# VHH binders against B box and SPRY domain-containing protein (Bspry): the designs that were tried, part 1

No score or structure here was measured in a lab: all are predicted.

Target 1, 197 residues: B box and SPRY domain-containing protein (Bspry), of Mus musculus (Mouse) (q80yw5r259to455)
Amino acid sequence: SPLLTQLWAASVLGSLSGVEEVLIDERTVSPLLHLSEDRRTLTFIAKKSKVCSDEPERFDHWPNALAATAFQTGLHAWIVNVKHSCAYKVGVASDQLPRKGSGNDCRLGHNAFSWVFSRYDQEFCFSHNGYHEPLPLLRCPAQLGMLLDLQAGELVFYEPASGTVLHIHRASFPQVLFPVFAVADQLISIVRGPLAT
Positions, changes and structure headers below are counted from each chain's first letter, unless a header gives other numbers; antibody chains aren't numbered by Kabat.
F, E and O are the ipSAE of ESMFold2-Fast, ESMFold2 and OpenDDE, as the mean of both directions, binder to target and target to binder. V2 is 0.75 times the mean of E and O plus 0.25 times the DockQ between their complexes.
[cut] marks letters that were taken out.
The coordinates of atoms that the task and the answers printed are left out; those that the model quotes come from them. Centres of patches stay.

## First folded at step 4 (VHH)

Design t19 (from s27 with G104D; framework vhh_7mjh_2)
Fold by ESMFold2-Fast, scan of step 4:
Structure t19 (fold): chain B 197 residues (1-197), chain A 125 residues (1-125)
Amino acid sequence: as target 1 above (197 residues)
Amino acid sequence: EVQLVESGGGLVQPGGSLRLSCAASGFTFSSYAMSWVRQAPGKGLEWIGRIYSGGSTSYNPSLKSLVTISRDNSKNTLYLQMNSLRAEDTATYYCAKDQGYSYDWTEDYYYMDVWGQGTTVTVSS
C-alpha cells in the first residue's frame, strides 16, 4: 500500500539517531576519482592522474570507492547528496568484492558482491549480480538515503526530504558489508549526520 | 533508424572559432546523453566531452576551457563550440549517442551506441 509505505518510511526516518557518520576509505579510491580533504566528496576526474598503485585495497579500473566503516550487524543509515551527478552508483558491497581488474567482478551491480542504486542520465536502476531492475522515478532525487537492516535482511533506498521509499531489496546478506560508491559524472557527497557539526 | 549527421566543419585559421552541429533522428534525443569525439590524421580517437539530457556537461581535462558542448532538445541538435583553434585541432569530429542505460554507463569514452559519419575541421593558415 502506498499509505503504509509512507507511514513505514516516516517511522524509519524518524530515527535520526540511527544515521551513521560515514567516511570514504582513502586507500580504496580509484585513480579516476578525487577524494576531498574531509573524506566525504568523490569527484570524477575522467583521466587517471597516476599509474595504479600496488595497494591491495585500491580499485584500479572502475571509478569505485568504499566507506571506511564495515557493518556486521544491526540497523545502519546514511545519506548521499547526488544532486550534482548524472552518473553514479551507491549501495553496499561485500568485503569479497575484487579491487583489481576491468571485468564485471569489480563493476558495481554486475557481481554477487555488490547491491547498488544507479543513475545514468535520466534512467534509474537497482542492480545486483547482473540483474538490473529499472526504477520509474518521476523526479531525480537530490539526496539518496540508504537503510540497511542486517537482522531483517533489508536494504532500502529512499528520498530523505519526502520520506519516499524508492526501492527495497530483501536478501540474506554477507556478514561484512561496506557502503560503496561510484561516480562517473561530477561529484557525490556523503551528508554529515546530526552529530557532525 | 537511429541517425546522427555532423556539419559545420571546414577550413579555419589558427586562433579562429568554429561551431559544429549534430542533427539527431530516429530516437528520443531529449532522453539520451550525447558525446563528441575526434580523430586527428594518423592518430587514435580522443573523447572531447559529454552532455547529459538535462544539460550537465563533463569534459576531457586535456581540452580545458577551449570547448563548450550544448544541446537544443527542441531541435534534436547537439553543438560543439571551439575557440582559439590550433593546427593540432585538425581532425574529423564525430557526435555519438551514449547507451542511455542506467546499469551500463560509458566509462570507456569510445564505447558508444551510435556514431555519425563525421565532419572534418582543418586548421591552417
Scores: ipSAE 0.315, ipTM 0.619, lowest interface PAE 2.4, mean pLDDT 81

Design t20 (from s27 with Y103E Y110S; framework vhh_7mjh_2)
Fold by ESMFold2-Fast, scan of step 4:
Structure t20 (fold): chain B 197 residues (1-197), chain A 125 residues (1-125)
Amino acid sequence: as target 1 above (197 residues)
Amino acid sequence: EVQLVESGGGLVQPGGSLRLSCAASGFTFSSYAMSWVRQAPGKGLEWIGRIYSGGSTSYNPSLKSLVTISRDNSKNTLYLQMNSLRAEDTATYYCAKDQGYSEGWTEDYSYMDVWGQGTTVTVSS
C-alpha cells in the first residue's frame, strides 16, 4: 500500500548515517559533457570536442559518466539535483558496462549492466536490460535520492523533499556497482552530503 | 497524417533578424519536444536546439547567443527567432518532431521521426 511504503521508506531513510559524498570520475566523462571543478556537476554541451582521449574508461558516444567510488557491500545513499534538466538518467552500473560505441551495450537502461531512473520531457521510466517501466509521476522531482542496499538487493529512488518513494527495484546485483549519470539537457549536480555531526 | 510546415525564410541583410515558424498538424503538438536543424549549402546537418513540451529549451552552444526557440501550444506552432545574422547563417532550416521516448539523447537526427520540408534563409547584402 502507499501508506505502508511511505512508513517503510521513512524507517529505512531514518536509519541512514547520512548521504554519502559521491564525486564523478573525470576519466569516464563523455566528450558531450562538461564536468565542473568540484566534480559534482555535469553540463550537456551538445557538441563533441575534436580532442577526445583514447582512455579506455571514457564513454565516447552516449552522454554518460560514472562516479569515482564503487560500491561492493552495504547500504549507500546519494542525492542528485535534477531541477534544471528535462533529459537525464541516474542510477547504478556494473563495472562491466562497455564504454565504447553507439550501441545498446553502452546505452543506459538497454543492457544487463545498468539500472536507471530516466526522464525525457514529461515521461519518467525505470529501465534495465531493455525493460522500461513507465512511472506515473504527477510532478517533476527537483532532487532524486537513491538508496542502494546490496545485502537486501534493493535499489530505491525517492524524492528527498517529500520523503516519497518513487520506485523500488529488487534484484541480485553484481558485487561491484558505480553510481552512473547521463544528461542530455542543461545540467545535473550531485548534492553535497550533510556534514555528519 | 503528421505534417510539419516551415515558413518565414527569405533574403535578409547581414546583422538583421528573422523569425521562422513551423506549423504542426496530425498529432498532439503539446505532448512532444520539437527541434530546429539547419543545413548550409555543401555542409552537413547542424542541430540548433530543442524545446520541451513545457517550454524549457536546450541549445547548441555554438548558436546559443544568436537564437531563441519558443512555441505556442494553443496554435500548434513552433518558432525560431534569429538575431545578428551573418552570411554563414545561410541555410535551409528544418523543424523536426521528437519520437517522445527518453532514449534519443544525442545529436542523432535519426531519432527525429517527422521532418518538415524546410525553409531557406539567405543572408546577403
Scores: ipSAE 0.397, ipTM 0.683, lowest interface PAE 1.9, mean pLDDT 83

Design t46 (from t19 with S31R; framework vhh_7mjh_2)
Fold by ESMFold2-Fast, scan of step 4:
Structure t46 (fold): chain B 197 residues (1-197), chain A 125 residues (1-125)
Amino acid sequence: as target 1 above (197 residues)
Amino acid sequence: EVQLVESGGGLVQPGGSLRLSCAASGFTFSRYAMSWVRQAPGKGLEWIGRIYSGGSTSYNPSLKSLVTISRDNSKNTLYLQMNSLRAEDTATYYCAKDQGYSYDWTEDYYYMDVWGQGTTVTVSS
């Protein structure tokens, strides 16, 4: 039920108030993206950077980046500010996701190694392994929350301001998952977790 | 039937300005992102920029200081304002209806849904 799902999500969020902050791994950032000094903001620059090192971890075609922290067990939550972008993807990816090439193997949502919520203009979709589920959202979210429960095998996308669940994907996930990001318009930012007291 | 008709091209002197128009019909213009693309003689296609349904714009960084894209949803019309034109800007200019879910900005022209007839801009003395 929608109400029970919202209550469950709120309960999970409360239990995760002390969860460690997510930061982007500089080594993975596509040359089409600029990463801020605090490693939270990805800006689409649409022009490949000449100063970008050719590391094996780095995406070289699609405007992708991975978080520095891997999730192997337990419950995890993070929030992304998406207010300033009309074209983005956020979710999780396996450490098996290829980094090099222009093919679908590296394109988020078009391979067996990534699970993402996407926006393009006014259209929203959940994508995994080339399966795309349109999401009939009435309003554009300013922030997107993700809840990953590796024991239960659930990835939840929700709107933090309203507590509304936007999509739930159930699967037996690989042991090592990273938050993953793509932005092809303006910028997206990882929201800082609750302030330490 | 989706139709896009570009206009406003012509001969301009170096340093001059031009505004191109694209008249759209056959689809709900106000709901789609629209792009401008150009092709110089003997060259490949070059993406200029995009305007989303809500008015937000994204530009090719090499052209950002020279162009402005705007739209008028009440007239189903897309515009490209060009300033400080150079000989290198001589090209046929096309408007295109964007495809949903495609966000590959590096190869935008491969993901475009509909191409207009084009309008030619010649920058010469």
Scores: ipSAE 0.349, ipTM 0.634, lowest interface PAE 1.9, mean pLDDT 83

Design t49 (from t19 with S56K; framework vhh_7mjh_2)
Fold by ESMFold2-Fast, scan of step 4:
Structure t49 (fold): chain B 197 residues (1-197), chain A 125 residues (1-125)
Amino acid sequence: as target 1 above (197 residues)
Amino acid sequence: EVQLVESGGGLVQPGGSLRLSCAASGFTFSSYAMSWVRQAPGKGLEWIGRIYSGGKTSYNPSLKSLVTISRDNSKNTLYLQMNSLRAEDTATYYCAKDQGYSYDWTEDYYYMDVWGQGTTVTVSS
C-alpha cells in the first residue's frame, strides 16, 4: 500500500546517521560532460571534449557518468542537487552496463542494467528496461535523495528537504551497483555528506 | 501534420545582427521544448540551444554569448537572436521540436522528432 510504503521509507530514512560520500569516476565521464575538480559536479557542455581519452570504462555517446564507489551489500544513501537542470537522470546501474555505442543498451532507463529517476522538461518518471512510470510531481525537486537497500531489494527516491518519498522500486538487484548520472541541461552536483539540512 | 517553417535568413555583414523565426503548427507548441541547430557548408550539425516549455534556456557553451533563444506561445513562434556574426556563422539554420512528453532526451538530432526546412544565413565580408 502507498501509506505503508511511506511509513516504511520514513522509518528507514530516520535510521540513517547521514549520507555517504559519493564521487564521480573520472574514467567513465562522457565527453559531452565536464567534471569539476572535486568530482561532484557534472556540467553538460553540448559538444564533445577533445581532451578526453577513450578508455574502456568511458561512455562515448550518451551524457552519462558513474560513481567511483560500487555497492555490493547493505544500505546506501546519497543526495544530488538537481535545481539547475531540466534534463537529468539519477539512480543506479549494474557493472554490466555497456559503455560504448548509441543504442538503448547504453541509454539509462532503456536496458536491464539501469534504474533511474529522470526529468525531461516538466515530465518526471522512473525508468527501467524501457518501461517508464510517470511521476506526477507537484513541484520540481531542488535536491533528490536516493536510498538503496540491497538486502531488502529497494531503491527509494525522495526529496530531502521535505522528507517526501517520490518513488520506491522493489526488485532483486545485481550485487554490484554504482550510482549513475546523466545530465543534458546545465549541471547536477552530488551533495557532500553528512547532510547539512 | 506537425510543421515548422523557419524564416529571417539572408545576407548579413560581419559584426551584424539577425533574428530568425520559426512558425510552428500542428501541435500544442507551448507544451514542447524547442531547439535551434545549424549546419555550415560541408560541416556536420551543430546544436545552438534549447528553450524548455517553462521558458528556461540552455545553450551550446561555444555560442551562448552570441545568441538568445525566446518564444511567443501566443503566436506559436520560436526566435533566435544572433549578434556579432562572423563569416564562420554562415550556415543553414533549423528549428526542431523535441519529443515533448517522451521519457527521454538527447542532443542528438535523432530524438528531435520534427525538423523545419531551414533558413540560410550568409555572412559576407
Scores: ipSAE 0.062, ipTM 0.430, lowest interface PAE 4.3, mean pLDDT 82

Design t50 (from t8 with S56H; framework vhh_7mjh_2)
Fold by ESMFold2-Fast, scan of step 4:
Structure t50 (fold): chain B 197 residues (1-197), chain A 129 residues (1-129)
Amino acid sequence: as target 1 above (197 residues)
Amino acid sequence: EVQLVESGGGLVQPGGSLRLSCAASGFTFSSYAMSWVRQAPGKGLEWIGRIYSGGHTSYNPSLKSLVTISRDNSKNTLYLQMNSLRAEDTATYYCARDTGEWYDFWSGYSTPEDYFDYWGQGTTVTVSS
């Protein structure tokens, strides 16, 4: 039955090893974003931060940020609370993603260097390299889980509470990937998980 | 047929307040984000702010403390409350339906018309003694 299948899927996803503590890299945070002291919450402030330096690693136009941890091999999982935002993007990006400029090369989902689940108001999409696949979701997720299997070449977006898979993208990923975040309404926060070891 | 009709404009003294309304018809108003945009005489379009379908608001940083956007989905109506009006706020004010695209409104620059698929005819606000 569909219910038993969902319960089984939730059990499998919940028991997966590799649910990691992911923290945002302060050096990459756009001046349009405020980063919390615990480095888990990004708040859209729509004005340049007075304390942000213009370092080479920092996004200077789009409201983007990268995780501090790079993934090169294996199975990785992390969860983002998206309940409070109507405009966000979450997924993974290559270390080749440009940091400077207002063009599509820095806009998540519009370049060859980023793979994201996005929400704008009540519309949901998976986006990569200017290809946008609408996702017909019946409800707004409060949390989004991401599972990256670099051996299998799979990026999975799921709802942790129900175990429902929202989207699977299969690709030969670059050698180095970072969790990537953008928020243009209110805030998103990385959910605390157990340490992998 | 999608239609947006602004009202509430007029002559206001400096320091005064005004509330503009936008009556929407021909679409499911409650499902769309809506924006206010203004154009001063001889100037380009300036984005004022947006309200998402759920009621969250986002504003041009230059105008944030001076304006409030709200909506009443039961009346299919969008509102713009303006306070502490100055002569430079003299403009034609438009309501517009958002297309659902991300754009760089946070930079304070005019948004291209392709980010809004329907516009009202505008209502004029003149701030003078």
Scores: ipSAE 0.356, ipTM 0.654, lowest interface PAE 2.3, mean pLDDT 83

Design t51 (from t1 with S31R; framework vhh_7mjh_2)
Fold by ESMFold2-Fast, scan of step 4:
Structure t51 (fold): chain B 197 residues (1-197), chain A 123 residues (1-123)
Amino acid sequence: as target 1 above (197 residues)
Amino acid sequence: EVQLVESGGGLVQPGGSLRLSCAASGFTFSRYAMSWVRQAPGKGLEWIGRIYSGGSTSYNPSLKSLVTISRDNSKNTLYLQMNSLRAEDTATYYCARDTGEWYDSSPEYFDYWGQGTTVTVSS
């Protein structure tokens, strides 16, 4: 199966050629989140920081953040450590995703501009444009891998250690996509790629 | 069917402490996050905090120093410990099953609610 081949290739890339180094764009980070100095870890702080600049890029309500790297073509893979959080969303978002407001247009998975894997306690879902597909996982992933194939129009969520596919979404994606993150419990961290110092 | 029953409310003096209980039935309690919500007379709903199935907690920042949420999955029971109670803590306290998304005081994410238990803080 092409999908099994792609997922196997992602596992091989992770072990031999490395997963892509992705860093969070500090300008986008919600005031409900603390970003680590290395720009890999997002910690949920549950109270808005009083010292937060109001850039146009910054989410001002939902605890969201975007990666600094935009994807337009090709095959991309990155891994997020989610072991320490029971409430998070990870996936991709269009550059058209609104940053301001408390509505569903800024809420990951509830608009046409975001495609996310979510965990809320023991429940796992894939969400896009208000459609939520429950995922019957038998165990909580410690790490989540994402494989984005913009030529094939596929977004794959997988468990890196086992290579197990958790979900595959097929779509004609918009021209520009960013890895997107949201945390509502503890923290999540982007796994260091082979080029990270 | 899903049923949530709060108990432990009553009259408490200012500065006192009180422990509320919520007995759950009709669902696998140990698999769900649970929240506490209160409503003061003539005011809106105020989210107090939640506890995830494994015991991790998240609190309303305005209330975190005053409350502790815990659960006993073997007894299908949720608890709210309140300390240093003030007159402004007078309210009806509800437990709710939280299938929600998030962190803030969004009661729209709660699919089942108890009938509430009343706490009156008065000298």
Scores: ipSAE 0.361, ipTM 0.645, lowest interface PAE 2.0, mean pLDDT 84

Design t57 (from s37 with F106W; framework vhh_lunsekimig_d3)
Fold by ESMFold2-Fast, scan of step 4:
Structure t57 (fold): chain B 197 residues (1-197), chain A 125 residues (1-125)
Amino acid sequence: as target 1 above (197 residues)
Amino acid sequence: EVQLVESGGGVVQPGGSLRLSCAASGFTFSSNALYWYRQAAGIERELIASIYSGGSTNYVDSVKGRFTISRDNSENTMYLQMNSLRAEDTGLYYCAAGTSYPEDLWYSTESYDYWGQGTLVTVSS
């Protein structure tokens, strides 16, 4: 039941306070992005003046980056501060997501390998495999939480302060998933978890 | 019909200034993100500046502090003020609107990328 799942998720998420700290994998960061020294902040720079090394892991066209942490089983939660950006994507991607090229196979939400919540200016969507579901939000979220339950096959997007569930997607996910990020306006930052050193 | 028309290009000496204009028609200008792209000879178009409906702006590293993007919603016109011009700024400058790069995340309704024809900027001594 969608309603029961939303009530359950809201109850669980409402009890969370700054969950699992995730760090960006600097090898994957697009040349359109600057990564901070603490590996938590991605800033859109439209294109680096200096050439980046062309490693196999690096996205070379879209403004994407992956987390360094892979999720293979269990329940995982992380929070991203999105207050300062009008254009971003956050969610999860399979290890099979292609890194090279300008096609939809590397564009988050336009392929079978990525599941993302997105903001583009005033519009909010959930996107997967070229299907884009508009999300009617009353307010722009300052922080966006994600809860991935690999056993239940659920990806939940929520507003952490209120515990409000924004979207739930159910699927049989691949064995290996990474938090994935894209930013095309200003910056987004991974929030430090309560277990951060 | 959606139309974008660039103007303001020309020949200028290094260190000079130019202001480019992009006049728009056929769509709701005030609610759309707008972009300036640059293309040097033989190179693909590169995003150099963007401005969102709420006023947020972004710039490529090579133009930060020298270029300023702005919009006038009452005149349906976007501008690029270019100061301290360098030889490497030479190229065709295009304006774009709607679903153009950096990214359109919405395809639930019919939407198209809108591009102008370009205006040439030449910086030479």
Scores: ipSAE 0.380, ipTM 0.669, lowest interface PAE 2.0, mean pLDDT 81

Design t8 (from s62 with Y102W; framework vhh_7mjh_2)
Fold by ESMFold2-Fast, scan of step 4:
Structure t8 (fold): chain B 197 residues (1-197), chain A 129 residues (1-129)
Amino acid sequence: as target 1 above (197 residues)
Amino acid sequence: EVQLVESGGGLVQPGGSLRLSCAASGFTFSSYAMSWVRQAPGKGLEWIGRIYSGGSTSYNPSLKSLVTISRDNSKNTLYLQMNSLRAEDTATYYCARDTGEWYDFWSGYSTPEDYFDYWGQGTTVTVSS
């Protein structure tokens, strides 16, 4: 596959630099989620605070969160540990993604502003704008890698351990994209790269 | 067609334990997430927890330390283990086939029926001296 070299490069970048630059933006974290002190782990707590934040950045209904890093140009790679969750969404979202409300506007994969790989139980899908493509995976991935090439217009989901491409989505992406996360079971964590070589 | 039959309810003393069972038929049980839901007399429905097809569990935070959900896919059976029972745990307990909603059903924007497509008839647990 023409993507083998890019997957190898993404594996190296994700391990050494890409994953180190991706931290969750605390201001966006849904009240249904707990964010760890290192800003890499989101845990589903299934309990809303009685007092909601008035911050325009914060999701107030769906269990969503955004990364603090915005991507505007170039090639970006990051890896998420999803081993402990049976219900999650990971991918990218436009800065135009609505933060308030219970509608599909804010539900990842059900609007024009988010592109996500999702798991619910043993079902896997790629979702964008209400289009849901089932992914017939033979095994549940413990880690998901994402490679975003804004010049080529490609978002690649892959399994870092095997180097297997799970899905490729091609589009002309908006100018500003953020890694986006949703968790409705247990936890997911952004993978850290090695300390030194 | 799809049938869910709860059993194991009864009278239990405060502080006691009880295990409920739910026998499933009419569908491929091993392919579905399942939930337990309860309703106390004169009150609304309260979600207890969910178990995914592979055995991973999620619980109502208010009940997490008091209950354990398990399943035996070879027997098409769902279980709810309850410990340290209180008078407030007196309720009819239902098993339900989970449809995969990403938000708890007490959110107020959806009815319990939006999360579960089939329910059992329920089994009654009474906690009293």
Scores: ipSAE 0.321, ipTM 0.625, lowest interface PAE 2.3, mean pLDDT 82

Design t9 (from s62 with Y102F; framework vhh_7mjh_2)
Fold by ESMFold2-Fast, scan of step 4:
Structure t9 (fold): chain B 197 residues (1-197), chain A 129 residues (1-129)
Amino acid sequence: as target 1 above (197 residues)
Amino acid sequence: EVQLVESGGGLVQPGGSLRLSCAASGFTFSSYAMSWVRQAPGKGLEWIGRIYSGGSTSYNPSLKSLVTISRDNSKNTLYLQMNSLRAEDTATYYCARDTGEFYDFWSGYSTPEDYFDYWGQGTTVTVSS
């Protein structure tokens, strides 16, 4: 039931010792994005910067970026402020995700290497490998939390303030996963952990 | 059926202003983002900007200071206000229903059409003295 799922998620989230500090990997940031000096905020600029597009780590077409932290085992949680954007994708990607090209191979949610929650205008969905599951949300979330349990094989999207679970995806994930981000309107920012001093 | 009909094109002197309109029908206009795209004679498509259903806008930075996009959801109408027009702004202007992820800015006029699922017929703007 939705209520039981929400109660379970709230219990799990409440038992966490904190949310991880995740920072963007500057080397991966698309030339369509500006990264803030604190490496937490991605702003869509829609004009290519003078960034070298031949760097192997860097996305050269889609407005994507990866976190600097790789997850291989255990339980991980992070939060993104999405209040100011009508077009974004957040989730996880395999280290096998291609960085170059305009094809679906690099387009988050359209390949076997990325699992994302997305907003485009008033529509929300979960996307993986070209399969798009609409999410019937009653309101636009201001913050999105992600909980990745690599032992259980679960990726949970939730609203941190209420503890409401928005979506759970179960899968056998690849050995190495990175938080992944895409912004096509305004900005999104990684929130500092709730227990950070 | 989905229809988009542009209007308001014509001859304008350099430095002048012009407002284009796009009348939408056959779908719930208030639920979709909309874009303006132009094509100069003999050139490829150039994305101008987009407006989300709630009114938030995103522009091609090369054009941001010259254009304003707005919409009236009650009238199912999209607008493009253009100021300080130059001869190089001579083009056919299209409105398009925006499916998202229009990000190819490397060549200015080179964009995949699959980012937009419906296009208008276009309205021609000629800037000359």
Scores: ipSAE 0.379, ipTM 0.641, lowest interface PAE 2.1, mean pLDDT 83

